# VHH binders against q8lg03: the designs that were tried, part 1

Every score and structure here is a prediction.

Target 1, 377 residues: q8lg03
Amino acid sequence: MDFVNNLDTDTSLSILSCLDDPSDIVRASAVSRSWRQFVVKYSLSKNLCLKLFHQLSNVDHIIETSNDRNGESSEAGSSSLMDTRLLEKEHRAFALLARGCMSSPIESCIADAIRASSTDNYPVESILNTLEKRDRIGRTPSYWSSTGQHKTTVPESLLYKLIGDLCLITEVSIHPFQAYFQRGHPIYSSHYVRFRLGHEKDNSPHYNNSQDKKGEPGKSSIESNYVWTYTSQEFSMAQENRLQSFQLPEPVLCIGGYLLVEFLGRVQTQEMDGQYYICVSHVKVEGRSLAKSFRVENVDDNGKFGLKVLSYNDPKKMEEMDAEAGQDMDAEAGQSQLRNLEQLLNLLHRHPLDVVDYVWPDESDDEYAESEDEAEP
Below, numbering starts at 1 at the first letter of every chain, in headers, positions and changes, except where a header shows other numbers; Kabat numbers aren't used for antibody chains.
F stands for the ipSAE by ESMFold2-Fast; E and O both for that by ESMFold2, at different seeds; each is averaged over both directions (binder to target, target to binder). V2 = 0.75 x the mean of E and O + 0.25 x the DockQ between their complexes.
[cut] stands for letters that were removed.

## First folded at step 4 (VHH; framework vhh_etentamig_d1)

Design p4 (at its last look DockQ between E and O 0.07; V2 from the best seeds 0.00; counts 0 for: pae O 14.2 > 2, placed apart)
Fold by ESMFold2 at other seeds, look of step 5:
Structure p4 (fold): chain B 377 residues (1-377), chain A 120 residues (1-120)
Amino acid sequence: as target 1 above (377 residues)
Amino acid sequence: EVQLLESGGGLVQPGGSLRLSCAASGFTFSRYAMSWVRQAPGKGPEWVSGISGSGGSTYYADSVKGRFTISRDNSKNTLYLQMNSLRAEDTAVYYCAKDTYSIWGRFDYRGQGTLVTVSS
């Protein structure tokens, strides 16, 4: 049955434009050549993607490898022929994007920890420690720490690079750090967290190490180098030693591949100096990466960008092919060993001649214990 | 100005015992975790033992666990290290160290140290 051939254009458009599910648009375009031509002509795949992800209104052009360079002289003089080629290219790209948003697996989306708004004892208590799920490596604690502040209103932030230029983000998880070695075992979380997604400005992507060191948290190059196209609500953060998950109200398509985690409202003072700190042992970001299918090119000052298609292969089949072709024995253990080495090297970079002996974590049957002294006022 | 004065080192036979002291001044002693760090000739510094500001938690390197005991007296601003069952590899200059601004793991030492020599 091919009802598009037997109906007028307005009726067919009304019927097909009611499709709100990306899988239904993909199925409709595969039914017959006449259905595909109709989906292409009226931009149904593009329009569905724009309905789902308003950020895609900033796509200025689609880039494909060879056809874009070959240019046909006969087509240069006809706007109808050029429109048809543009519509075909847009359909292919947006149909692939819609399929990727449905079929790509949920995975961890952080590729690298870039910098923090402040860092106590850099580099040992740096943002790099937040990529490690454990809050201890042997007897050495693993966490990022802000510098101390006397004001509760001074925020802190952690900046991460995502695994691709185009990631559909669903959830961010934060594990505050509990100082198990201090009296009272205080937890240095914040009152609220907020998430921003965006891209680097069209300028030099230089990362300055001094921004991870002790300094004023309100004087950051983050504002001068990044544009945030999505800002979440403020989520209440519990003062509890557990991984806390913050699901975004709707999945967010991050264009440009940067995440900022903001910590708002300091809670806990350190007894030693009476200053407020924020400390985090782990940050995890989950979503669907489209990095195997797409790249983002040349984001300009208006937020417009080129969408480059790297491969039209099925994202689900590509993930299955990668898993079948390679198998890492205990990939989690290998990742943990690498982070242990990174933490040791960070310690050595601060004071290579003054550092104490580092304990390599190969046993886990010992935990540190604390007791409290009692006093009456 | 922070001052840390180590004492109690000397020459002992293997299997012997020695007690080190560290007199602290120039800071609120009870507010800071303290550590012992040692440095053998021609080698880098090695963390030995640590104790919380209250004295409620103690920590030891595997090489000394069960043989050394760290303690502190906050009323005297003094840190101690009781060293039992000494071995030749314990020969080193021993320093006491103050944790300066960080949560656990940071050390500031300013003394000359005290030499411990374990020789048959």
Scores: ipSAE 0.000, ipTM 0.166, lowest interface PAE 14.2, mean pLDDT 74
Fold by ESMFold2-Fast, scan of step 4:
Structure p4 (fold): chain B 377 residues (1-377), chain A 120 residues (1-120)
Amino acid sequence: as target 1 above (377 residues)
Amino acid sequence: EVQLLESGGGLVQPGGSLRLSCAASGFTFSRYAMSWVRQAPGKGPEWVSGISGSGGSTYYADSVKGRFTISRDNSKNTLYLQMNSLRAEDTAVYYCAKDTYSIWGRFDYRGQGTLVTVSS
């Protein structure tokens, strides 16, 4: 026997409001019809989502497409019926959102590299090089480089588009670039790294409508086109040649699908010009993408937005089915191949030279060439 | 095709001077930083000097600073290295190298270089 039928409403609400895991609310709604009606009536899924992710209070309206439920309201006169339909709609959307945030697999969440605050030798040293886990392609170094600076206080940033407009970010990883071909193998990095999550401004050119080349030096400042709704602490970056993982203290829900990585406090001068550089070979973002279930529309300058539900199918189940079919793995391999081809074409267009170019060999005590991908030496 | 042709090496006595030249072709010379790299017998390559595409900035290894001068003539696609106060330790094959990156040290070796011997 369930306690929803046997205790007063306030006592039942007090007990159920103690659930701090959205998955527990979803399981509670599956126990019985009475429990489901209670969860819907008192907006428990919505209230828990708002408690965990306060940004969800900015949902202005919910848009349902092919999965709108017809005639599920069996209760009430016209006014109460409309309220019941709204509560049912909110329950469906927030229950799915809670499921996505808790149960979607943790995956790589970068869809695209947008631009850097500066790039010294475009396209050779572009942000596009940070998308792949490597510091070289055969004999050719692969990294993003800022322009040189005399001041240690000049920040740099890298801007990425995330997979989907709604993504729960758990971790950002950065591999600083070590110049294995220079004396002393210097690491061109920063003292600190900071992360921001946000969206495009209403009055800015949309990324999807842009004719700009990916990684090309921007025609407008990052500040003029984006609104940052989350800013992390400054994480200390070790001056080491390794992929460094920065776990956010709590998972952060990104609304709008943009990540900015900021590099603060320049560390390493180049002996030859006396200038400070910041160089990065790889950036990885891990989180739970809700792209299969949700879109975000019309984010205003106050952060209010429309939440569009694309599918009520479990995102984890859909991804498991796609993974079993090999479709997601095949698509990722194809995207990686296209990125590599674009990099090669950009090098050929910029330098119509023999691509059999020789790097200064064996400066490192180890093999000068690292495998292009971890699985492919 | 990038081609770099070094010349001007030879036998010189300690304290003497030599001027090396490098004729470049196959790329827009004035847009690229250029370097001189040397390799002494039985040793690995050593970067010696670098110059910006415009010629406005020059850089030298500590071992040659104050003794060597790098220069370029963009109208002739030619790189130069004036070597003064030569020492036995300067004995090496000298290569003209094209840099493709802001982080220096990725060099093209095109041809045999030019031998500089500082002896007797």
Scores: ipSAE 0.321, ipTM 0.538, lowest interface PAE 1.9, mean pLDDT 76
Fold by ESMFold2, look of step 5:
Structure p4 (fold): chain B 377 residues (1-377), chain A 120 residues (1-120)
Amino acid sequence: as target 1 above (377 residues)
Amino acid sequence: EVQLLESGGGLVQPGGSLRLSCAASGFTFSRYAMSWVRQAPGKGPEWVSGISGSGGSTYYADSVKGRFTISRDNSKNTLYLQMNSLRAEDTAVYYCAKDTYSIWGRFDYRGQGTLVTVSS
């Protein structure tokens, strides 16, 4: 355990550099004072994190929650003392990040639905419905719908805010909508889906303080307002009424807290107008939240940012405490989720759940198809 | 049972305005969301606007947003659609609908409709 002191520096570095597991580096730093000092001196925690998550190379500086501590470091003056304090600060932050990456996944890292590239019958069929797991609330269908298109090559996209601006994302799941009320019970999926993770541009304070209503069809270009630091492969979607899970080839550390889901290649026309639609009943993303430990500050156009440490408490213990209390999100993410729920409740007011005499008709596909045909002049 | 009677349609010039009304009976009006749906000749039905039972939330199709205003008076059991800046593409029969889901729903609880014609 304490034999690092009995080895020369090159041999010790060779031994400890073979540790590629974040938990082993964290454990080595906790074994003894001499091992901790060695891990700090040679930046083993930082280097492992950078190996696993190249996005961390964009960390410009580390911010602790005390300006006196930061000011003291600057006023220390000595290059050797500043180097030591920098290495210790980096070790603390990256060791904490490594522990956070070992935390339990949460059901979904989505905090808010922001905008779709198009929405048919807004707001009834808006992106906000994709936060609901069920494809029906009572007898009222719950899904997002694109507008119709005659070309199969016109894509669509859904934009979400994540629960924090630093999240480790592993898997995105999408439930295509099956129109149970149409003949043949068609499924309005796409041929492919692709995911992008990134952050909002700091182009203009006006756009960053936009007054646009949430859930409206996107009049502002999504590409103009966001920077995507990760883009997945195209995943084939099955034309099946189930939650389909798309595991990323490796976990991705999202800086800035935005997810774009792109739908590529239209599959299904509706009989009444012959146009192709894409409809989705649910989107969720599995990952690990680092929002209680960290905040991302000042992401610039080059992707450089400050990593602010909010708390050095054990991330697993904080998540276990929140699960026991019934709170699975931080206050900021929880308020975003509540705002989205308010919009869903307003939509549900238009579609009452238990109105016996006025409930939408039975889901027979012949009945729905005949009713749709009879609605024409 | 449920009865919906639309009125207020007619011929109007482009850029003009109309106010549609829908008298509702046979149900507790204030408990249910209401919608306007339109159908142009030779085309499928299109949801236009919706309003919650209390009137606290309003919703609009992109094609009419900023030009149309939905409202209701629960004391008179009446739904309204104020249509401003009318365009030729707004020419359609307009129906009020109780709780009717839009593009694939049934229009079982719609009235006879009122024709709006926008023409020079």
Scores: ipSAE 0.000, ipTM 0.172, lowest interface PAE 12.8, mean pLDDT 73
ESMFold2 (binder alone), look of step 5: mean pLDDT 83; pTM 0.856

Design p8
Fold by ESMFold2-Fast, scan of step 4:
Formats: structure tokens, sequence, C-alpha cells
Structure p8 (fold): chain B 377 residues (1-377), chain A 120 residues (1-120)
């Protein structure tokens, strides 16, 4: 129905405000010029987007990287034509953003491991071991270990960089480590796990580390360099050797691209020293990355940021482009291959052949296999 | 009887140097990888450095890499840790440890420790 022309503004707004799908508002804007002008004038795409993803209320301004070099106008708000251009720009950006959040494919969202709150036997038992879905390479264990603690209440954390500056996170999965090489096969885990999402205080890759040295002596670099805008509930960890998936009650939009995994309440002591350890073999994050379409710039003290639009392409077309783009796929596969090679070389250097005789006995030794190859000295 | 005896700890100024020694007895020293592990007051043990039985391969925690050097003399059954550019954070009891199944995670014997205090 063309009720926008036949009803008063308030009634038309009430009807169109009942649309729940951002893509339906975009379709409504294609019905006629009057509908489009109404959708743009009353910011319906932006308002629905904010209703679904309230974190987007922190968008201060929008930057487009298309052929339009005019960008921001110094006289914005003093001209109705300039106001219309700003509303059009907001409509395009928020419509794409909402569509990306609702319809982009679910994928693995960890780009890199940054650091741990502590690491036992670094670099051997580092956070880098958690990037791959394994607890061993051959007979060599692969996991991250915290340092030991006397108290059960000391938390540990793992910090990750997500793919891009905007990621809608749906699920985090943790695989606790079971020490299959120790008596009793203990599982070194925590009672609870909690997730935080946030951003760097400094968007420059060249951090000034002198500020950290001038800060409070007990303040960690994680607390110094990052702002956490979301904190999850404490999820209960089963004390089992399996990948455990923690679905967030609502998908959470991470602005800035950092995830902190916190482990709370130590469970298992090591017999050798009587101290509590937390060990993890794998961390996986699933969500919708908007890296192909958006970047975040200039996050201020109030959490306000600039939203940079890189592409207005359909997310499905971007998925097809990723499948056909050998260079991008090769680069991502190359990074994964380099990480696997670095981990393998690190493990080979940990256990050179001159110490392998002291590893756990190989059960493949067949004492009952009688062969002519079994020669006496 | 396996025995490991550390020595060389003491009080040192920030930026100073110390050399720790560990005298090993009761086993064929050259056949075992060895580690240095430290424990700061109120904290758990932290692996510092490891060395293969032959001495051909050495490994370091990121916090000490470039500052500490692990070495061994198999003819004297002695393990060493040369510590340079010492920081307050290096204050700990340092233990010599024999490595079993896992070079850095499984220590079947350790010594009594030697205290290193980095203070002005």
Amino acid sequence: as target 1 above (377 residues)
Amino acid sequence: EVQLLESGGGLVQPGGSLRLSCAASGFTFSKYAMSWVRQAPGKGPEWVSGISGSGDYTYYADSVKGRFTISRDNSKNTLYLQMNSLRAEDTAVYYCARTGYSMYRSHDYRGQGTLVTVSS
C-alpha cells in the first residue's frame, strides 16, 4: 500500500517502524521516491539497526572511501541539501551494517594470538598453541599453560585479535588441556570462563610503551592498552577433555576487534609442586566478521568512533570473491601454514633427538612381534 | 641417588650480573636435558631456560631472552646460568631441574634452590 501519501506522518512512521528486518526497510526505500524520502528523512534504517544492535549508537560519523572526496562538510547542518546528503549516507551505511550483522556467514573470527596474563615454560607452552585444533603433535603435547599459583582465586586471561574491527560474536569455544602424560591424567582447567570484547586505547601500530612504565606499577599492559566494552556472564566449565562451546545469550558486536578470555577459579594442582595451573589446548571464536565492508577509526574516551565504509558489495558476493581470490586465500592459508611450521619447529627444538629417549614409552612397541629383524647383538 | 646442588645466588643491584651453578650427581648427566626454573615470592614456578643433553640446543623464556645464557660442562657434571642486565622482576629462588618426559613441563628432580635478590 502507498499509505505514506495517504496517511499523516505520525501514522506512517508508526506503521513502518513495525518492520523488524533491516533488509525490509531497504526494500521499502525502493518502492517509490516518497517511500525512500520517508525512510531516509526519519532514519528508519539507522533506528532499527540501533534497536537490534545498541552498540552502534556509538557511531559518531561515517567515512566513505568511494569516489566521493567531499566527505564531511564544515557547513553540515546549515544547509538542507547537506543535511539530506548526511541522512542518505547514514541510510546506506546502517542498512549495509544491519544486513552484515544479520546475514553474513558465520566463520572463525580469530586473526591472531596477542598475549597471556602469564605463561609457564615460554615459548613452549604459549598462547600460540591454542590457535590450532589439537592437543599434541605426534607424541609432543601442545597447549598453553599459566604459571603456577598457591591460591585458587588468581585469574588468568588470553588475549586475541579478531578478524577486522567489527565482528558480531555468537560463540566462544574452549578446549581444556588434559595432561595425558601425567599420573591420573589431570585436567588443568578453571571453574568458570568469562569473555570480554573491546578495543585498543591507541589505534597506532607503533605504541608508546613509555606511558605504561610511568603508570601504576601493578597495572598490566592489558589494562593499560585496552578498553573492555562488553563483559559476559561467568560460564561454568565442565572438567572434561572436550571442546566446550559457550553461546552468548545475544550476539555481541565487538567494536575494535579484541577478545579477552578470562579463567576464574582454579581446580587442579600439579603433584610435583602442589600448585594450581590452568591449561588450554584450543580456543575458537565464531561470528560474523564485517572486515570486508567496515573499519573503525578514532575511538574516543566516550566510546564514540568513526565508521569507515570500504565496500557496499553484497555479503554473498564477497563470499564468492573470497572463494575465487587465490591471492587472499593464499595469504590466509600461508599465514596458517607459517604458524603450523613455526609451532612444529618450536616443538622440534623443545625435544631434540638427544632427549627423545626420556619421553613416555611408545605403546606401538610390539613385544610379541617375532621377526627375523629381531637380531641379538 | 640423584642430587642437584645450586650455588651463586645473592644480592645484586639492578643492571648487574650473576652466574649460577648446579652440581649434578647420581646419574649420567650428559644424557639428560636440564632446566632452570624460578619461583618469585607468592608466585608459582616459572621456567627460565633449558638445554639439551648434548648442549647443542638452548631455549629461553621471552622475559630473559638476550639477557640470560644457559650452558653446561658435561665433563664436570655442571649446569650454568649467566644472568646479565638483572631487573627487580628477576628476584626469585632459582632451581636446577632434570627434565624427563617433557623438556619443560616434566621435571623429575630439582635442587634445593638458590636465592637471587635484585635490589638497590
Scores: ipSAE 0.000, ipTM 0.155, lowest interface PAE 14.4, mean pLDDT 74

